# VHH binders against CTO1 family protein C17G9.12c, part 18

Target 1, 274 residues: CTO1 family protein C17G9.12c, of Schizosaccharomyces pombe (q9uue0)
Amino acid sequence: MLYIVDFDETITTYDTIHLLAEAVNKPEEWSVISDKYWQEYLAWREALPHSTTLTSYLPLLGGSRYLEEASIKRIEKSQYFSGLSEGALDNIVQLITLRAGFVEFINALVPDLRVSKTIFHVLSVNWSARVIEQTLLHHTDLTADLLCVHANDFDFDTSTNTTNGRILARNASSLLMNSTDKVREFRRIVQTDAVSSPLNVVYIGDSPTDFGCLQISPISILMRSNQKYYDILSRFEDVQLVDISEFPVQKAVPGKKIIYTCSDWCAIQKAFLA
Short names: E, the ipSAE of ESMFold2; O, the ipSAE of OpenDDE; V2, 0.75 times the mean of E and O plus 0.25 times the DockQ between their complexes.

## First folded at step 10 (VHH; framework vhh_7mjh_2)

Design h1 (from g2 with S56R; at its last look DockQ between E and O 0.69; V2 from the best seeds 0.00; counts 0 for: pae O 5.2 > 2)
Fold by ESMFold2, look of step 10:
Structure h1 (fold): chain B 274 residues (1-274), chain A 118 residues (1-118)
Amino acid sequence: as target 1 above (274 residues)
Amino acid sequence: EVQLVESGGGLVQPGGSLRLSCAASGFTVSSNYMSWVRQAPGKGLEWIGRIYTSGRTSYNPSLKSLVTISRDNSKNTLYLQMNSLRAEDTATYYCARSHWYRTGSDYWGQGTTVTVSS
C-alpha cells in the first residue's frame, strides 16, 4: 500500500502555518503581507464561476497559482523569514497536536514500512518540510528512513545555520502551492514508488488543495476536518462520498469518483489494518 | 463541526450605530485569523477588517474610521462595531475564518443583513 497524505488538518488538528509566521515575532510586518494576500484572494474567489462537477472545478482552483506566487514573492522580497534557527523551527514542533488515532495508525504501520510492504509519503503545500518531518519523528515511531516529505522548505545559510528568507521545493520538481502542484507531485511519487498497480495507492487529504489528488488516486479519503469541504464535494455530480466504514464499496456508480470519508485515523486503521 | 453564525443585523437610521456578533463553534476564534467582509446589493465583496491570533486588528482604509473589530475569547465570539452608518453601508455582513496560503480553506457564515435607510 502506498500512502500519500496531506499534513495540515489531515495529520494535525489545526492548520500549522500560523506558527511559522508567529515564530518570527514581527506581527505588524506580517499583517501587511497577510492582508494583501487576503484582499487578492477575495477578488479571485468572487470571480469564480459556479461548478457542478469536480472535473470542471479543478481548473478553476488551478487559477490561484498567480496569487500563491505573488504571496511567496512578497514574503521573499520582505525577507520576513530570514534568520530563523533550526532550534526556532524545532520549538514550533512542540506546539503541534496530531489528529486522534494518527500516532496509533502510523506506529502500527512501522513494521510493514521497515520491510517495504507499505510506503508512506507526506505531500503538502506547507512552507517547512523540516517542521513536518520533526513533528512526525517526535510524536511517532517513524524514523527518517521510513518517511518522505514532499513540501516547500526554508532555505538555510550554512555559515550561520539560519534561514535566508527563500522558500524552495523539497523532494518536488517545483514549489507546491495549489491542487495542480499536488497532482503533479502525486503522479511523480506513484511513478517512482508504485511497485504494483495504481490501485495500491491511497491519498488522504482534507481541503481543496487535495481535491485534484482525491480525484485521481485509486483510493481517496477525505478527512472531515471541516463540513464545508464535505459539502462542496457532495454537490458535485461526478463525486460519490462514502463513509470509510463501507470500504471497499462493491459497485461504483458509473461516472462518479468514490471518495471515502472519515473523521479520525481510528476509522482508517479499522478499514485498512484490521 | 465548524459553524459561524452572524447576528445583530437589521434596520438602522443614518448616523446610527450597530454591533454585529459572530458566534463560532467547532474551533477557537483566538487561534485563527478572523475577518469581516460585506457585500452591498449588486456589488462585489468588500473586506472590512481582520483580527489576528495576537489580538491585533487591521482594517480596509476606506472603512477604518467607522468600524472596530473585537472578540470575546470566553464566548468564542467575534464582534463588528459600526458607527456613523450611511446608506452605502447597507449590505450583507459576513464573518469568515480566513487564511493566507491554502486556497479554498476559508470558512464563512451565512451573513446578517444591515439596512441603513432614512
Scores: ipSAE 0.459, ipTM 0.817, lowest interface PAE 2.8, mean pLDDT 89
Fold by OpenDDE, look of step 10:
Structure h1 (fold): chain B 274 residues (1-274), chain A 118 residues (1-118)
Amino acid sequence: as target 1 above (274 residues)
Amino acid sequence: EVQLVESGGGLVQPGGSLRLSCAASGFTVSSNYMSWVRQAPGKGLEWIGRIYTSGRTSYNPSLKSLVTISRDNSKNTLYLQMNSLRAEDTATYYCARSHWYRTGSDYWGQGTTVTVSS
């Protein structure tokens, strides 16, 4: 089984982007950047048409890319993260809380990964693939050879071990900013690592950035971090939400994509590793 | 699961004050960026302000003098103190768990309505 998993609020209990910003500790400067993004985001959300299907909703989600691009450009232009040390970034790891059961799940999975030589994939729009990687390596039995983090990351000057303020893609073809980008990379990962078993792919996510991957993955799991996102999916005519305890569902509704739902990783472990 | 429940809205006279509450469940308020937003009738969403995990606050410049955001960690509750209310402050007010750079990755409560009228 190939696992491709979102990070923020899927593996973690909360979104970790603020921890990156706080590592720099320039709240006033950050507020300027974040306010601009927030204003644009709210305007975009307000104008977003309603959809009755996930299929029709996904292109609309993709329309937010210009917001993400603009935000990244502002961040880079402002040099907000410039001079941030690798050490300061690494210290963020201790501030991250993982969801219940995740560590147990991973530790139970690791022996199988080693035997099958399968990599555990994290796919995230986060700006620090390093923090993600270090978090997993710190808290679980995963080793670097079994983990691949596909996310954005800060560009570091190797001579100073500080970031130059730029955000780059790590283990991705380009920057990961939204649902469309994640789908792109999901397909790339599957093409590379699941050629022999294309149906044995599991995607786990929690938010709209994951909706595209949830739609196309053979096995899809929604982490119920937010009732709002559950509600959105529940209203789509082409989606069938099923509790993970019912995995695998034998009788699917024609024309609907089954997305399993769970509240923690204990349920996932029971479904896949028990 | 995440849940936000706003309360404290109601009818208030111009010049009056009001404190809104946002009770959170399923996550820790102090571990997240939290924001207040509002929507006046027939208008779009307007950002009011935020509180950082550090406890620092930031406000919409247009509203800064009139609002204060705070939280009670023991109650896992977010607050919005509003003073010198005007008719144009009539709106539904929402608290939100903010994912500042994740489109669609925020959660809003059901909202509480504030009506400023004589």
Scores: ipSAE 0.023, ipTM 0.342, lowest interface PAE 5.2, mean pLDDT 90
ESMFold2 (binder alone), look of step 10: mean pLDDT 83; pTM 0.829

Design h2 (from g2 with G104D; at its last look DockQ between E and O 0.01; V2 from the best seeds 0.00; counts 0 for: pae O 13.1 > 2, placed apart)
Fold by ESMFold2, look of step 10:
Structure h2 (fold): chain B 274 residues (1-274), chain A 118 residues (1-118)
Amino acid sequence: as target 1 above (274 residues)
Amino acid sequence: EVQLVESGGGLVQPGGSLRLSCAASGFTVSSNYMSWVRQAPGKGLEWIGRIYTSGSTSYNPSLKSLVTISRDNSKNTLYLQMNSLRAEDTATYYCARSHWYRTDSDYWGQGTTVTVSS
């Protein structure tokens, strides 16, 4: 099984990007950056047209690129993230809590990961692949050779041992900012690993940045972090939501994408590892 | 399951004050960026302000002298204090969880309506 998994609110209980901003501890400077992003986000959200299918909704989600790029440019121009040490980033790991059942699930996978029967990837729009990696290595039996993280990361000046204020792609062709970026990288992961190994592919995510991958993955799981996202998907004519306890569905509805749903990793383990 | 429930709206006279509440469940308010936003009848959304995990606040400059955002961590509740209310402050007021950087990083309550009228 090839697992491709979102991080924030899928593996973790809550979003972790704000912890990165708080590690810098310049709240007045941060408020200028974040308030501008929020204004642009509200304007974009207000302009979203109604959509009755996931297929037609996904291009609308991709329309967020301009505001996501503008935000990254403001952050880099301000040098807000310049000067973070590895220790400052590692301290964030101590603040992160994992969703129920994840540690047990991943530790049960480790024997299969070591013999390449299963492969595990994280695919995230987060700004620190380092924090993602260290969180997983700290809390689970994973070793670095069993884990591949595709996310953004802080660029690091090794001569000073601190970040240089830039955000770059890590294990990805370009920055990961929205659903279309995740689809791009999902396809690259599948092309690389599925071609060399005939594994079924599972995508697990919780939010609209995952909707593109949920549409195209052979097996798709929505982690129910927010009822709003479930409700959005449930109204689409081309989507069928099914509780993961019914995996695998024997009689799919033609023309509809099956997306399984669950609230924790215990349910996933029961469906796939029991 | 994440829920945000606003309350405390209603009819108030010009010059009056009102405190809105936002009760949160399914997550911890103090571990998230939280925002207040309003929408006047027939108009677009207007950002009011935000409280960060540190407890620091940021406000729309046009509203800064009229509003105060606070929270009570023991009650997992966000507040909006509004003073010197005017007819133009008539709106539906929403609280939101602001997971700032991703386009999918918000959750909104149902809103509470404030009417400022003589």
Scores: ipSAE 0.000, ipTM 0.422, lowest interface PAE 10.9, mean pLDDT 87
Fold by OpenDDE, look of step 10:
Structure h2 (fold): chain B 274 residues (1-274), chain A 118 residues (1-118)
Amino acid sequence: as target 1 above (274 residues)
Amino acid sequence: EVQLVESGGGLVQPGGSLRLSCAASGFTVSSNYMSWVRQAPGKGLEWIGRIYTSGSTSYNPSLKSLVTISRDNSKNTLYLQMNSLRAEDTATYYCARSHWYRTDSDYWGQGTTVTVSS
């Protein structure tokens, strides 16, 4: 199996962007930037027309890119993250909480990854691929040769070994900002790593940024971090939500994409590694 | 624009050592996964090893004892140290920004040729 997995609220118990902000320790400045984004985002989301299918919904989600770009530009212009050291980023690892069963799942999976020389992929819109990588390497039996993190990250001044305030794509063709961007990178990963077994690809995510990948992945799992997102998927006519305990479903509904749902990684382990 | 330029290749005797360099522009080496690969005449691409953003390295098991990958962040340069070179190590050596941890990468250099011969 090829695993491509979201990070925030899929592997972790909460969104970790605030930890990056806290590392800079300018809460008043962050509040200005963060509030502006959320106000714009919520306005945009509220204005979205209703869709009856995931297929029709996904192009609408793609329309959020201008918001993401604007936010990143504001952050870069403000130089909020300028001067942040690698050490400060690494320290964030200690503050991150992983979802129940994730470590056990990964540790159980690692021997198989080594034998098959398969890479575990993380695909995230997070701004620190470094923090994601370090988090997994520190808390699990994963080694660097078995892990690839596709996410954004900070650009560093090599002379000072501190961030210059810019955000760049790492292990991705361009910045990862929304569902469409994740789909782009998902396809690239699959094209390279799943050529011989295109049906043995598993995507695990939790939020609308994952919806595109959930639609196109042969095996899709929704981590139930937020009931709202579950409800959104449940209303679509072309989606069939199934508890992961029923994996694999014997009777798929024609015309519907099966998306398995779970609350923790213990259930995923039972489904795939038992 | 992203660019990779390999250098340091040449003629060496069996048992000799050589250090290849890969100068990068348009991106930060330490912020990306970087790999060395080689292609011997008439053969396919062979993965040598990679260095990760963390600084950790991974190598082809068949070459692990003979190669070391490193980088100089201040120079934005990747290195491949090779020791105890053999005739079968004759190849064109490429550095690549590695997206997929194999021979398929986003960007490749033009390559530098290493010839091991007495």
Scores: ipSAE 0.005, ipTM 0.211, lowest interface PAE 13.1, mean pLDDT 91
ESMFold2 (binder alone), look of step 10: mean pLDDT 82; pTM 0.819

Design h3 (from g2 with Y101F; at its last look DockQ between E and O 0.01; V2 from the best seeds 0.00; counts 0 for: pae E 2.9 > 2, placed apart)
Fold by OpenDDE, look of step 10:
Structure h3 (fold): chain B 274 residues (1-274), chain A 118 residues (1-118)
Amino acid sequence: as target 1 above (274 residues)
Amino acid sequence: EVQLVESGGGLVQPGGSLRLSCAASGFTVSSNYMSWVRQAPGKGLEWIGRIYTSGSTSYNPSLKSLVTISRDNSKNTLYLQMNSLRAEDTATYYCARSHWFRTGSDYWGQGTTVTVSS
């Protein structure tokens, strides 16, 4: 059994990008960069045509790449994160709040991972794979040999142990910026780690960046972090949302993808480990 | 092509026992999670249990004392042994190839009907 899980608002209770920004402690400069991104993003999202199926919606989501690229370029050009120390990033770990039941779930899972020599995967568009990794290693019984974080990260100068302000891909073929990128990496992970058990792959996510992976994963779980995203999926003709806490038994409906939903990891633990 | 064919259903008296079979083709039973599910007349689907690739099993707590799931790798066949059958066990029984989620599956048989009646 293979887990591929999003980080922000799936494992965590909130988006953690602001914590990275706060580590630099230049709120006025960050506001300029962040506001520009959100203005563009919201305008783009509002302009998206309505889709009746997830299949038709996903290509539209992929259209956000130019916004993501522009944002990263602005961040790199501004050198906002330049000079940030590795230690400063590590301190962010203490500020991150995890969703209820996650730690218990992971700790219950770890013995099985060790026996099967299976890796727990995190797949995120986050800019600090290090923070993600350290967060999981700090709060759970996971060890480095059982965890692989596929995300973006800062480029560090080895002589100073500070970032040069650039953002690079870590454990991914290229920068992770949107749903299309996640699908790419999802397929790569599955091809490598789930060849013998293609049906035992579960993806857990919460936002539109996860919609592509939710569609193609054998088992898909939507963390209900935002009702808006649930509502979007609920309107698609090729999607069937099912509350996982009820342990529903159902036959596959032709033409529809079952996506399970939950509000925390307690329900997930009951469904998979109990 | 993947196919599952259940057999062994029929009429049985209360207190009786029955063993159902599920013959699989197109895939290896021992390489997959396999589940039994039933549906009583006018009721929803109920998960009975499953067998893991390791050979270990998991059961619905309400049925655990009455059922045993096993397999014969040489025959590529799944079994459901049921004991002390009751009227409420009357249902169509399905075998299914499952993923890790215990009530999730991608392929189902056509089912075999069990009727418990005096």
Scores: ipSAE 0.081, ipTM 0.546, lowest interface PAE 2.7, mean pLDDT 92
Fold by ESMFold2, look of step 10:
Structure h3 (fold): chain B 274 residues (1-274), chain A 118 residues (1-118)
Amino acid sequence: as target 1 above (274 residues)
Amino acid sequence: EVQLVESGGGLVQPGGSLRLSCAASGFTVSSNYMSWVRQAPGKGLEWIGRIYTSGSTSYNPSLKSLVTISRDNSKNTLYLQMNSLRAEDTATYYCARSHWFRTGSDYWGQGTTVTVSS
């Protein structure tokens, strides 16, 4: 099984990106940057047309690229994230709580990971691949050789061993900012691993940034972090939401994508590892 | 389950004051960026202000002297105090757990309607 898994609110209980901003501890500077993004987001949201299918909704989500790029450029120009040490980033790990059942699930998977019967990737729009990796290494039996994180990361100044204020792609062809970017990298992961070892592919995510991957993955799981995301998907005429306890469904409606749903990793473990 | 429930809306006369509440469940208000946004009939969304995890607030400059955002962490509740209300303040008022960088991931309540008229 090839697992490709979102991090924030899928593996973690809460979104962790704002913890990165808080580690800098300049809240007035951050509010200027963050408020500008919010204003641009509200304007974009107001212009968004109604959609009745996931297929038509995904390009609309991709239309957010300009505001996501503007936000990254604003952050880089301000140098807001300059000067963070590895220790400062590692301290954020202590603030992160993992979703119920994940540690048990991943630790049960480790023997198969070691012999390449299964493969595990994280795919995230988060800004610190380091924080993602350290969180998983700290809380689970995973080792660095069993884990691949595809996300953004802070660039480091080697002379000071601190961040230099830039955000770069890690294990990805370009920055990961929205659902379209995740689909791009999802396909690259599948091409690499499926060519060498044909495994069944499962994508697990919780939010609109995952919707593109949920559409194209052979097995798709929505972690129910928020009823609103479930409600959005449930209204699409080309989507069928099914509780993971019914995996595997053999009676798909033609023209509908099955997306399985669950609230924790215990349910996934029962479906795939029991 | 994440939920936001606004209350305190209603009819108020010009020049009056009103305090809106937003009760949150399924997450901690003080650990998140929280926003108030409004939408007047037939108009687009207008940002009112935000409160950050630090407790710092920021406001739409055109509304800054008229509104105050606060929170009560023991009740997990966000507040919007509005003073010197005008007819143009008639709108549906929403609280939101506002996100950063994860487009489409923000949470909004159902809103509470404020009507400023004689």
Scores: ipSAE 0.477, ipTM 0.810, lowest interface PAE 2.9, mean pLDDT 89
ESMFold2 (binder alone), look of step 10: mean pLDDT 82; pTM 0.820

Design h4 (from g2 with S56R G104D; at its last look DockQ between E and O 0.67; V2 from the best seeds 0.00; counts 0 for: pae O 8.8 > 2)
Fold by OpenDDE, look of step 10:
Structure h4 (fold): chain B 274 residues (1-274), chain A 118 residues (1-118)
Amino acid sequence: as target 1 above (274 residues)
Amino acid sequence: EVQLVESGGGLVQPGGSLRLSCAASGFTVSSNYMSWVRQAPGKGLEWIGRIYTSGRTSYNPSLKSLVTISRDNSKNTLYLQMNSLRAEDTATYYCARSHWYRTDSDYWGQGTTVTVSS
């Protein structure tokens, strides 16, 4: 089984981007950047048409990419993260809380990963692949050879071990900013790592940035971090939400994509590893 | 399960003050970026301000002098203090859990309506 998993509020209990910003500790400067982003975001959201299907909704979600790109450009231009040390990033790991059951799930999975030589994939729009990687390596039995984090990351000067303020893609073909980008990288991962078993792919996510991957993955699981996102999916005519406790006996409805739902990783472990 | 419930809205006279509350459940307010936004009748959403995990606040420049955002960690509640209210402040006010730089992970309450009228 190939696992491709989102990070923020899927593996973690809350979004971790604020921890990156606070590591720099320039609240006034960050406020300017973030406020601009939110102004644009709210305008975009207000103008977003309604959809009755996930299929029709996904292209609309993709329309937010310019907001994310603009934000990244502002951040880079401002040099907000310039001079941030690897040590400062590593310290963030201690501030991150993982969802219940995740560590147990991973530790139970690791022996199988080693035997099958399968990599556990994290796919995230986060700006620090390093923090993600270190978090998993710190809290679980995963080793670097079993983990691949596909996310954005800060560009570091190796001589000073500090970031130059730029954000780059790590283990991705380009920057990961929205649902469309995740789908791109999901397909790339599957093409590379699931050639012999294309149906044994599981995607786990929690938010609209994951909706594209949830739609196309053979097995899809929505982490119920936010009822709002559950409700969005529940209203789509081409989606069938099923509690993961009913796995694998759930009957498919023609024309609908089954997306399993769970509240923690204990349920996932029971479904796949028990 | 994440839930936000706004309260404190109502009718207020011009020049009056009002404090809105946002009770959160399913997550810790102090561990998240929290925002207030509003929507006037027939208008789009307007960002009011936010409070960061550090406790620092940021405001819409147009509203900065009139609003204060705070929180009570013991009650897991967010507040919006509004002073010197005007007719144009009539709107439905929403609190939201924000992921700061991400559009994919925010949660909004049902809103509370504020009407400023003489």
Scores: ipSAE 0.013, ipTM 0.279, lowest interface PAE 8.8, mean pLDDT 91
Fold by ESMFold2, look of step 10:
Structure h4 (fold): chain B 274 residues (1-274), chain A 118 residues (1-118)
Amino acid sequence: as target 1 above (274 residues)
Amino acid sequence: EVQLVESGGGLVQPGGSLRLSCAASGFTVSSNYMSWVRQAPGKGLEWIGRIYTSGRTSYNPSLKSLVTISRDNSKNTLYLQMNSLRAEDTATYYCARSHWYRTDSDYWGQGTTVTVSS
């Protein structure tokens, strides 16, 4: 089984990007950046056309690229994230809580991971691949050789051994900012890591940045972190939401993509592991 | 389950004051960025203001003297105090959890309607 898994609110209980911003502890500078993004987002959202299918919705999500790029450029220009040490980033790990059942699920996978019977990847728009990696290594039996994180990361200045304010892609061809970017890297992971057939690929995510991957993955799981995301998918004529306890559904509805839903990793473990 | 329920709207006289409430469940208000947004009849969305996890607030400059955002962490509730209300302030007022940097990831309440009329 090839697992490709979102991090924030899928593996974690809450979004962790805000922890990165708050750890810098410059609230006046952050408010300038964050308020500008919010205002641009409101304008984009108001102009967003209505969509009745996931297929037509996904290109609209891709239309957000300009505001996501503008936000990252403001962050880099302001040097907001400059000067963080590895220790400062590791302190953020201490604030992160994992969703129920994840540790048990991953630790049950480790024997199969060691012999390459199963493969585990994280795919995230997060800004610190380091924090993702350290969180997983700290809380689980995973070792670095069993884990691959595809995300953005802070660049380091060797002379100061601190972050230099830039955000770069890690284990990805370019920055990961939206659903379209995640699909691009999902396809690259599947193509590169061809140990399993396409029928053995599962994507697990929680939010609109995951919707493209949820559409194209052979097995797709929505972690129910927010009723809005469930409601968005439930309204689409080309989507069928099914509780993970019914995995595998034997009769698919023609023309609909099955996306399984669950609230924790215990349900996933029960459905997939023996 | 995440829910935001606005209340406290209704009919008020010009010059009056009103406090809107937003009761949150399924998450902690003080751990999130929260916003108030309004929509007047026939108009687009207008940002009113935001409260950060620290308790710091920021406001639309055109409304700053008229509104105050606060929260009560023990009740997990966000408030919007509005003063010196005018007919132009007639709108549906929404409370939102402002999920930034994840497109289309914000969560909104159903809104509460404020009508300023004699």
Scores: ipSAE 0.319, ipTM 0.731, lowest interface PAE 4.0, mean pLDDT 88
ESMFold2 (binder alone), look of step 10: mean pLDDT 82; pTM 0.825

